# Ledger of designs, part 37: miniprotein binders against USG-1 protein homolog (usg)

Target 1, 336 residues: USG-1 protein homolog (usg), of Azotobacter vinelandii (p96199)
Amino acid sequence: MSPAIDIAIVGATGTVGAAIVEILEERDFPVGQLHLLASPASAGKSVSFKGRNLRVKSIEAFDFAQVRLVFFAAGQAVTRQYASQARAAGCMLVDLSGALPLQQAPRVVAEVNPQVLEKLEAPCQVTSPASQVVALALALAPLRPLVRWRHLGVTACLPVSSLGREGVAELARQTTELLNGRPPKPRFFDRQIAFNLLGRVGDSDTAGHTGLERRLVEESRQVLDAPELKISVTCLMAPVFFGDSLSLAVQASQAIDPSAVRAALERAPGLELIEPDDCPTVIGDAVGQDVAYVGRVRTGVDDACELDLWIASDNVRKGSALNAVQLAELLIKQGR
Key: E = the ipSAE of ESMFold2; O = the ipSAE of OpenDDE; V2 = 0.75 times the mean of E and O plus 0.25 times the DockQ between their complexes.

## First folded at step 25 (miniprotein)

Design y6 (at its last look DockQ between E and O 0.92; V2 from the best seeds 0.00; counts 0 for: pae O 1.53 > 1.5, SAP 75.814 > 70)
Fold by ESMFold2, look of step 25:
Structure y6 (fold): chain B 336 residues (1-336), chain A 106 residues (1-106)
Amino acid sequence: as target 1 above (336 residues)
Amino acid sequence: SPEIKELEDQLMELFYRFLRIWFIAFRLMRQGDKEGAIKKLEEAKKIFEEFKRLDPSNPEIKELVKKIDELIEEVKRGDPNALEKVEELLYELFEIFYELMEELKS
């Protein structure tokens, strides 16, 4: 069997970090020593792994020479602060924050562009892209030979869990207040999210785009190997606890054959095509699953060169923690 | 105070974990995956026992734990009412979480 690998998880108490721990156990990843790291404020907490309780330690005290592989699941600032130390110690890095440069730490979706890993210089750095990019790439990459794309339109409906435990708590609190006939009191959001939609996630720059929207554009181009593809993105916050829902609109230079598209989607790895008379949902299909779900595949109302489809995907599992663990599995398989 | 903030953070984390597992259990039951649903309901119960440690004498928490046990038995025997019971208990979950958060503020 595969030799055990000593691992550090940075951000181990966060929602994605906890999911990584869970998935390492579920998939029987060859874990040697597992070091759970977090901010000093979170240090001392206990996390179960394979029946043992592991103590979370402060990242400030940690010597990266102890591990061969590091997951960075604590956001961009933490990755920027510690990634060079981990690399200097010889560690492979899987970053989930997107803080590392595209060319130094390419964005990889395990089922889409795994061959990128074969060309990386040691010690390898790779990025698991934004969860919405994982989802859209699983659906669009199989279609590349069939469709010459000119433009991609993305509307991403994000769940409150994308903002962590506080987002989930706020939606639950406001829902309870409203159903008991009381006015909601926003604490985490600046207004009512229960039974509502917020058409922006995060602060916008001077041109009106959020950081996440810019991230989706750049990462999608790299993962799809389409550097000149024009991409329009709107990310909105939906009153949904878990799971990304995406509307994709593709404009092509030639008419699209929907039967060929459906055939390609049926064969696509990491993806399940829903029956034509149905639509995938995050609660009914995607949450807790290892695949993304696609449906509503059709051409435009009056434009045979347009293709429209809908995706439901687990933002924490397939879109984040699972893809990251799959990248680590591929790196270990290469003997890296 | 720092102690109250830590309790609020623990409550939010437990609620996040519980709610996610609950939605997965609900889906597994709708799909007819009895073994998977039972496993997730057992996990949900363990997390809810952590809620109990935050307020050990709370009668609503004790009653919900009992109802989860009853639900697990209903799922084991293939009771057609099990899915409806899962939906009913979700409402109780939101009320318990809301009450606990309000207690910490007062």
Scores: ipSAE 0.680, ipTM 0.881, lowest interface PAE 1.5, mean pLDDT 90
Fold by OpenDDE base, look of step 25:
Structure y6 (fold): chain B 336 residues (1-336), chain A 106 residues (1-106)
Amino acid sequence: as target 1 above (336 residues)
Amino acid sequence: SPEIKELEDQLMELFYRFLRIWFIAFRLMRQGDKEGAIKKLEEAKKIFEEFKRLDPSNPEIKELVKKIDELIEEVKRGDPNALEKVEELLYELFEIFYELMEELKS
């Protein structure tokens, strides 16, 4: 039995933090003491773990020397504030925020590039990448032996839960207003989100790209070990509560065999292929699952060197919390 | 007031947790996993009991708890209408959530 380790979860009151608690229990992770941490404003809540109620504590008063492993499942600002302190206390860090530099905390998907963990210096720092990167990497990594990529196009339809609880509340409220014959009054969004697609998530820079789109490019290159891969990304906000939906277009240097692609996807860890007569959806397939779902495997209409895929994945579970726990499992197994 | 904001935050948390569980339950029902669906519906019931603790006098919350209990029994019996009721209860929850949030702002 792997020795039990003391763990802290920063952002334990958030969706991803709560999912980490759930998954640690479900997977019988060798947890010693579990410390649930949040902002002072969110402290005082209780979370159930293995039949016990654990009180959420303020992070400001927490001594990180009490734990061996810290999950950072809060906003980037919180990670930037406390990660150095946790590291100085000797903690291994699994960051889900993406706040740590790429070289300091490499992005790892458990099924895609676990070998990166073996090269980490103690105390280990690793990042669970954006949920969209987890999803696309699970689908594309098995195809590396089959195709030489020249370009990756990504359209990512984000759920409102990617913006936290306020996004969920806004979609629910606007939907309720519309269904009751009332005009939706935007509060969190600047416009109607109910029954609408927003072509941008966050602010654009001077080149017209959002911070998230840039992050997806950088993290995808790292996870796929493809620094020269040209990547185009569009992130849009969908009127969806949970789950990432991605359309991928891969331009290869050679003609693609769809049958070979399907066979590789069927064997891929952390992925399920839905074929031929159905198409995976976030609500129908992905929400609450431990795998991403891939479908619509096809070549281009007039380009045999194009591969098109559709992916549905739970942004909270496989895309975030589960991947983070799997990274921790791998680190422990390595005797870190 | 800080107290109202805390109640709003609690309500939003409960609503979020409920939605996630509900969508999972719905998926499980569609996939024919009755045992899984019942487990998730029982989790949803617990969340409604938490809502009830926030407003014990609210008749709509009491009715939702009753409807979930009925739904669980229908799923156990293999009632073909159980899936439709899951969808209906989701819409009812949206309405109740909306009303509760508006009451807190008043």
Scores: ipSAE 0.355, ipTM 0.739, lowest interface PAE 1.5, mean pLDDT 90
ESMFold2 (binder alone), look of step 25: mean pLDDT 79; pTM 0.750

## First folded at step 26 (miniprotein)

Design z1 (from x3 with R24M Y85W; at its last look DockQ between E and O 0.90; V2 from the best seeds 0.69)
Fold by ESMFold2, look of step 26:
Structure z1 (fold): chain B 336 residues (1-336), chain A 97 residues (1-97)
Amino acid sequence: as target 1 above (336 residues)
Amino acid sequence: SEDQLMELFYRFLRIWFIAFRLMMQGDKEGAIKKLEEAKKIFEEFKRLDPSNPEIKELVKKIDELIEEVKRGDPNALEKVEELLWELFEIFYELMES
C-alpha cells in the first residue's frame, strides 16, 4: 500500500473542504497526519475523521513544512495569499479556486487529461477546474476523435450551493417567505432568487463577461486540449440547491453521427449516458454520485454539424472535491 | 451562531435530497442509512435550541419516517416531502432569532 502522506486542507470548514475530508475517508486515502485549516473565526471547531475528532487550526500560524500535500479549497484570495508559502515548503498543491496561473498549475480532470500530471515539475501544482468544466469535459472529451470542434456554446445553470452555505440558506429562506405569503427579503443576493433565474453570476468586466465565464472558457480549452476552440458561455443562477445543469451546443466542421456519439458516451469514464427517452436531473440522478449524467443527445434541428446535449452533475462532489482527491490519488500513484 | 446554523442546514438538506432520490429509486437500505445520517445532523440543531418544540417534533417524525421506510409503507415518500417543508420553516424561525 502507498505510504501515508501528511495533508493539509485549507478551507476545511467550507462546503468543498468538508467534502474533501469525507471523500478521503470514504476512499481510504493513505492519510498520515491530517491538518484542517481555516480562518481564525473557524479555528477550534471539531471535524470527525475516521472516528476521531480533529480540531481546526488557524491557517495564519500553520507551518506548511509539516505536510507533503495541500488542498486549497477556500477561494481565490486565500490561495493567492498562501500558495507560495506552501510551495516554498515543498508541498504538492491541489488548488480548487483557479487562482493559480494555467501555465503553473494546469487544469486536470482525472478521467480526461491525467497524462498532464506526468510532466509536472516537483513540487507539483495542479488545479481541479471549475465544476462546470469538470462536467463538460467528461462529456466532450470522448467525442474528440469523432468531432472537429469549431464552436462550443455553454449555458450553465448554477445551483445556489455554488456560492456556499449562504446561497443555500437564502434560497431556503426566500422560498419559505413566499410560500407563507410574505414578500421576500433578499439578504445574500441583491434580489429574489426563489422561483426566479438570475442571468449573471458575479460582476461583469468592461466587455460584459464575468470572471467565472472567462474561467470556463480558459479552463475548457486547456482540459480539452483545444486552444483554438471558440467558446461562448453564459452562467446563470438557478433556484436549485445542488447540482450543475449544463446545455451544450457543439458546432463541428463535419456532419455528426449521433449513434457514434452515443456509443462513445456509453463507454466514457466518469460519465453515465441516460436512457434515450429520459433526461438527467440533478436531484433524480447526480447529487451524491461519482459520475456526471448526460442525455438529450441529438443533432441540430436544421444542421447535421450541430450536436446538442444536457448534463447534470454534482457541483460539490464530482465537480470539485472528488476530482481533487482523484488528482491527489494519481500523483501518489506516480510516486510524486 | 448563524454560521453553525447554516452549516447544519446545508449538511442536512444535502443528505435529505440524497435520501429522497434513494427512496424514489426503491433503495430502501440506502435511504435508511441516509435518513439516520440526517437525524444525527439534526440532533446538532437541537443543541442550538434544546427546548424548541418544533425541533423535538421533527426528530420524532424522522424516527417515524425511518420505521415507515423499513416496513415499506407507501406513504413514506409523502412524509419525506412534508418533513422537508417543516425543515424549511424551522430553519427560517432559527435564522430570525
Scores: ipSAE 0.676, ipTM 0.888, lowest interface PAE 1.4, mean pLDDT 91
Fold by OpenDDE base, look of step 26:
Structure z1 (fold): chain B 336 residues (1-336), chain A 97 residues (1-97)
Amino acid sequence: as target 1 above (336 residues)
Amino acid sequence: SEDQLMELFYRFLRIWFIAFRLMMQGDKEGAIKKLEEAKKIFEEFKRLDPSNPEIKELVKKIDELIEEVKRGDPNALEKVEELLWELFEIFYELMES
């Protein structure tokens, strides 16, 4: 058995932080002491781990020298504030926020580019990319030998859980109001989200792109090792509680063989291919699963060089918490 | 606190959608396991507001639902949906109080 390591989870009371605790338990991760950290306002809560109730502590009073590994599963501001301190204490870092620079904390998907971990200098810093990047990389990486990509188009339908508990609460509240014949009163969103698609997630910059869309482009290029890949992306908010839904359109330099694509996807780690008779959904297939689901594998209507895919993936589990735990498992296995 | 309520609600919803998926897939054993996890969350809710009769009723309804799933009741899936809506109503009332 690998020696037990002391671990901290920053944002342990958040959506992703709670899922990390669950996955560490489910996978029998070699945890010594588990330190659950949150903001002062969230401190004092208890979380169950291996039949014990662990008290959530304030991050402000935490000495990072007590742990070997830190998961940053809070907002980017929290990562920016404490990552340097954790690093100075000698901690390995797995960031899920995306706040660390691309060059300092490479984006890694366990099934796609694990070799990047071998090149990291101790103490290691790694980022689990945005959940949408995890999903699309799982589907596209197996196709690298088959398809020379020129352009990737992505439409990402985000669940409200991507915005945390407040997003979930808002959708539930607005839905309840509508079902009771009341107008939905936006509190978290600026408008109705129930039964509505919001064509933008977050604020647009001067060029009309959101921070998330830019992040998806940058992180996708890094994970796929495709710095010259042209990527167009639209992120929208869907009235969905859990799961990422992605429509991908890949333009290749040559005609694509759909049968070869299907065969590659069937063998792909962390991915399940749904046959043409069905189409994967976040609720029907992906929620709570360890794999992403891919379906609707087809070439373009009038373009044999186009490959179209549909992906459903759990944004909290495979897209975030599970990938982060897998990264930590790989680092430990390497003797880091 | 509102934060505690939101946390429990979130945890419940996640478990519930997984249970729902498992039921649709015909994984009865998996579904029961998740419903038992959901029951624990309702018991935590009950501890936050012990006087709330609606929360007490939710715990009872989950127990009944678990037994229905065990029996292979064809209406169990519909009852999962109904219970979700009842939870939304309770959550709404608690958040607006």
Scores: ipSAE 0.572, ipTM 0.839, lowest interface PAE 1.0, mean pLDDT 92
ESMFold2 (binder alone), look of step 26: mean pLDDT 78; pTM 0.740

Design z2 (from x3 with R24M Y85W M95E; at its last read DockQ between E and O 0.86; V2 from the best seeds 0.00; counts 0 for: pae E 1.6 > 1.5, SAP 71.244 > 70)
Fold by ESMFold2, look of step 26:
Structure z2 (fold): chain B 336 residues (1-336), chain A 97 residues (1-97)
Amino acid sequence: as target 1 above (336 residues)
Amino acid sequence: SEDQLMELFYRFLRIWFIAFRLMMQGDKEGAIKKLEEAKKIFEEFKRLDPSNPEIKELVKKIDELIEEVKRGDPNALEKVEELLWELFEIFYELEES
């Protein structure tokens, strides 16, 4: 049994932070004292944990010397503001925002590259990568021994829940307006998302890439230990409440054996391969589950060196909160 | 508050879709547990409009759905979809009020 550890969750009232609290309880993580932190405006709220009511505290007044482990689930600006204080106090950090540099806080997917944790200098800093990277890495890492990859093409269909509760509310509002025969009045998005696709998520830089697209490129290379892999990413917002859906196109240097690929995927941890005559969906398969789902495994129409596949994954659970808790479990198992 | 309404709606909707999946997969025990969780979250909507008859009626319909799932009624899945639309209408009206 692992010894109890005192924990802070930064962003505890947000969607991912709340999921972390739930998963810590579900998995009977050896929690000592649990400190739930949020902005001063959110302080004072009550959250249930193991039959106790815990009060959310303001992060501004918090002394990180009280805890050994901090989850940063509140966004990049908050991580940048407080991570140094937490590290100086001796805390291990699990960041979900991606704000910390790749070399300082490497991206780890528990089933893919857990050995990275063994080499971290104490106190350890690690990042749970973007939920889309968790999903794609679970599917692609088992294939690494089969052939050498040259290029990875990703189309990521993001749910509105990737933007939090406001995204969910907006899709519901617009859907209700349209089905009642009224024009939608966008409030959170700058246009109609109901019954539509938005081919960009977030603002583009001068070269035309969004921050999320660049994050997916950088994090995928690190997690897959493939620094030379060329990666093309388009992230779009789909009119879907929950779950990431990904189209992957992998180009290899050699012809790909689809039966060897399917055999590797069947054995892959954290992943379930769907029957060949079916396709995974976020609603029918992934939401609420501890694994990502892969299907539609086939070679290219005119290219035996191309492999195409589809992934459905829960962006909040497996792609975010669960992976983060799994990283903490691994650190504690190592006696950190 | 509007923030509280959005939080409750998010929590309810997520659990509702999980219940839907469990029903599709034939996991009656799991689906019932999630529907009971969804009902508890929806009862928290009462704080936002305590006398709202639509909220009271939806709670009753969720109870009826739970019993249909326990019986293995093939119409339970269709009822989940009907109640989801009622949820959207209630959320829309609460958000505008």
Scores: ipSAE 0.714, ipTM 0.899, lowest interface PAE 1.3, mean pLDDT 91
Fold by OpenDDE base, look of step 26:
Structure z2 (fold): chain B 336 residues (1-336), chain A 97 residues (1-97)
Amino acid sequence: as target 1 above (336 residues)
Amino acid sequence: SEDQLMELFYRFLRIWFIAFRLMMQGDKEGAIKKLEEAKKIFEEFKRLDPSNPEIKELVKKIDELIEEVKRGDPNALEKVEELLWELFEIFYELEES
C-alpha cells in the first residue's frame, strides 16, 4: 500500500470540493489526515469522510506545511491568493480553478496526456482543465492517429452547476415560480434561465469572446498537444442542473472513415460509445458516471472530411473531481 | 443557516439525478442505495429545522419510496419526480422567508 499522505481540499464546501471528498473515499485513496478548507464564512461546517465528521476550517489560519497535497476546488481568486503559499510550504498542487498559468501548471486529463506529469518538477503543479475540455479531449485524443485536424468547432451547453450552487438554486427557484404561475425573478442570472438558453456564459471581451471560451481554446490545445489547431467555440448556459453537452465538428485534411473512428472510440479509456440508434444525454447516461459518453458519430452531410460528434459528460465527476483525483493517484504512483 | 440549507439541497439534487438515472436504467439496487443516501440528507435537514413539518413529511415520503422501489412498484418513478418538486417548493419557501 502506498504510504498515506496528508491532504487539504480548498473549497471543500463547494460542489466540486464535496465530490473530491466522496471520490477519495470511494477509490480508497491513501489519505492520512484530511483537512477541509473554506472561506471564513463557510468554516464550521462538517463533512463526512470514512464514517468521521470532519470540521471545515478557515483557509486564512491554515498552515500548508501540514499537508503534502492540496486540491484547489474554489474560485480562481482563492487559488491565486493561496497557491504560492502552498507551494512555498512544499505542497503538490492540483488546481481545478484554472487560475494558474498554462506553463506553470499544465492541463492534464488522466487518460489523454498523463506523460506530462513525468516531466513536472517537484513540488508538482498540475491543472485539471475545464470540464468541457476533459469531455472533448476524451473523445478526440483516440482519433489523433486517424485524423489530421485543421479545425475544431465546439458548441458547449453548460449546466447551471458549472456556476456553483447559486446557479443550481437560481434554476430551481425560477422553475418553481413558473410552475406556480409566477413570473421568474432573476437574482443570480440577469434574465430567465428556466426553459431558456443563454447564448453567452460570462462577460464578453472587446472581440466578443468570453473568458470561458478563451480558456477552452487554450486548454484544449495544450491537452491535445495541438498548438496550431484552429478552434471555434460557443459556450451557452442550458436549463440543465448537471452535465456538459457538447456538439463537435472536426474538419480534417482528408476523408474520414467512420468505421475506424467508431472502433477507436470503443477502445478509448474514460469514454463509452453509444450505438447509432441511440443518443447519450446528461440525465439519462452521464450524471454520476466515471466516463464521458459519445454518440451521433457521423461525417458531414456533404463533406467526407467533416466529423461530427455528440458528447454527454458529468461536469462535477469525470469533468472535474474524478480527473483531479486520478491526477493525484498518478503523482503518488510516480513517487512524487 | 441559509448556506447549510443550500448545501443540503445541492447534495440531495445531485443524488436525486443519479437515483433517477439508475431507475430509468433498471438498476434497482443502485437506485435504492442512492435513495438511502438521500434519506440521510433529509435526516440532516430535519436536524437543522426540527419544527418544519414539510421536512418531516419528506423523510416519510423517501422511506415509502424506497419500499416501493424494492417492491418494483410501477409508480415509483413518478413518485421520485414528485419528491423533486416538493423539495423545490420547500427550498423556495425557505429562501423567501
Scores: ipSAE 0.592, ipTM 0.839, lowest interface PAE 1.0, mean pLDDT 92
ESMFold2 (binder alone), look of step 26: mean pLDDT 76; pTM 0.712
ESMFold2, fold request of step 27: ipSAE 0.577, 0.625, 0.581; ipTM 0.857, 0.874, 0.858
ESMFold2 (binder alone), fold request of step 27: mean pLDDT 76, 76, 76; pTM 0.711, 0.700, 0.711
OpenDDE base, fold request of step 27: ipSAE 0.561, 0.553, 0.566; ipTM 0.828, 0.825, 0.832
ESMFold2, last read: ipSAE 0.629, 0.601, 0.545; ipTM 0.874, 0.866, 0.846
ESMFold2 (binder alone), last read: mean pLDDT 76, 76, 76; pTM 0.717, 0.710, 0.702
OpenDDE base, last read: ipSAE 0.552, 0.545, 0.560; ipTM 0.826, 0.825, 0.828

Design z3 (from x3 with R24M M95E; at its last look DockQ between E and O 0.86; V2 from the best seeds 0.00; counts 0 for: SAP 73.327 > 70)
Fold by OpenDDE base, look of step 26:
Structure z3 (fold): chain B 336 residues (1-336), chain A 97 residues (1-97)
Amino acid sequence: as target 1 above (336 residues)
Amino acid sequence: SEDQLMELFYRFLRIWFIAFRLMMQGDKEGAIKKLEEAKKIFEEFKRLDPSNPEIKELVKKIDELIEEVKRGDPNALEKVEELLYELFEIFYELEES
């Protein structure tokens, strides 16, 4: 058995942080002491782990020298504030926020580019990329031998859980208002989200792109090892609680063989291919699963060089917490 | 605190969707396991607000639902859906209080 390691989870009270705790237990991760950290306002809560109630502590008073591994599963601001201290204490870092620079903390998907971990210098820093990047990379990476990509188009339908608890609360509240014959009163969103698609997630820059869309482009290029890949991204907010839904359009340099694509996807780790007679959904298939689901595998209507895919993936589990735990497992296995 | 209630609501909602999926897929054992997890959350909720009659009723409804899933009751799926609506109402009342 690998020696037990002491671990901290920053943002343990958040959606992703709670899922990390669950997955560490489910996978029998070699946990010594587990330290659950949150903001001072969230401190004092208890989380169950292996039949014990662990008290959530304030991050402000935490000595990172007590742990070997830190998961950053809070907002980017929290990662930026504490990552340097954790690193100075000699901790390995798995960041889920995306706050660490691309060059300092490479984006890694366990099934796609695990070899990147072998090149990291101690103390290792790695980022679990945005959940949408995890999903699309799981589908596209197996196709690298088959398809020379020229362009990737991505439409990402995000769940409100991608914005944390406040997004979930807002959708639930607005839905309740509407079902009771009351007008929805936006509090977290600036408008109705219930039964509505919001064509933008977050603020747009002067060029009209959101920070998330830019992040998806950069992180996708790194994970796929495709720095020259042209990528178009639209992120929209869907009235969905959990799960990422992605439509991908890949423009190749040559005609694509759909049968070869299907055969590659069937063998792909961390991915399940749904047969053409069905279509995966986040609620029907992906929520709570350890794999992403891919379906609607087809070439373009009139372009044999186009490959179109549909992906459903759990943004909290496979897209975030599970990938982060898998990265930690790989680092430990390497003797880091 | 409102934050604690929100956390419990969120955790419940996630488990609910997983349980619902498992039920639709015919995985009764998986569904029961998730519903038992949901029950624990409701029990935590009940501990935070022991006077709330709606929370007490939710605990009862989950217990009944677990037994219905065990029996293979064809109406179990409908009751899972009803449970979601009731949860939303409770959550709404808690946020507006």
Scores: ipSAE 0.570, ipTM 0.830, lowest interface PAE 1.1, mean pLDDT 92
Fold by ESMFold2, look of step 26:
Structure z3 (fold): chain B 336 residues (1-336), chain A 97 residues (1-97)
Amino acid sequence: as target 1 above (336 residues)
Amino acid sequence: SEDQLMELFYRFLRIWFIAFRLMMQGDKEGAIKKLEEAKKIFEEFKRLDPSNPEIKELVKKIDELIEEVKRGDPNALEKVEELLYELFEIFYELEES
């Protein structure tokens, strides 16, 4: 039913870009020609797709007129450098970096605010938001009819894979060093991450907030259609290889009915509710899965208007590559 | 290159954790499938460093683990954990080379 579409993936050799290739194959996305783009240093690698060997090409000389759809999975600087060319060539853009302005490329989570795509002028530009926003939106959107939110507190525990393969390599190296009785030698991080927590991810601005923390506030408001929601965010780097873990504290204007909340979460698309006497973990539940996991649903210790919950989600798959592919599927469905 | 080594390690480690989860959940067929994927990644390692006997031995140990999972050996989960620690040591040695 759906005609084949020529696609470029910018950042195809990175962790998220590779996951996009995998998911396009798994979901039998109607891919015509697939162009895998990366830096000149990564050019020439071979990647298997549906039994074919595809060569990674340098982005520097690529003519975007060859494709109808571009995934930008290579970071903000690359999106800023090449998105205008792709747009001028008439391409739909799915950006994962967050470099494009909210009004130009709105943030969309497929299960939460897909109707936003119907309002976009062609050629459509959309952003798959930060993986932590994908996760929190999946859990909070089902609760919107039940409570009026006053404040949202978020502590996001990021895995080292959020910084790519170099972060994964560093945690593994430091772990091995420590277990063999050697002092760790940080190379990628500026200090020890093994058996440690780093209470900041990225540099702070003059008001003390990191770019990622500000991104989470801005994107959550847009995705949840809650521009007045007050949000407090701390992002920390945890000594975890894969998967986002989030603590959410929601303050509502009225008392919260926990049984209604659990019923809504049980029905929520893209989300699985863990048994009440258990909690989700990234390793035990979320990594490799197409859903986010929520648990530890309870009201505040002394406040029936507070709701506390825990989320585990695959930062690379559901939080990034899968949501991006789902957005592309929705765009094709609307006849784009 | 070092970048190629890190990519293969990333892919292996991610699949390994997925296999570990599937084994904890009792999904033998799924776990075997992921362990076979991990083994394919190590065939790529052999082509990059064909003289490394530890890479070849890890492939053999993965084959043995797959058979243990198939027969329902109660110690298979602990052996997955032991091989994870061996993986970290092998990666550390390869990265320093």
Scores: ipSAE 0.691, ipTM 0.888, lowest interface PAE 1.4, mean pLDDT 91
ESMFold2 (binder alone), look of step 26: mean pLDDT 76; pTM 0.696

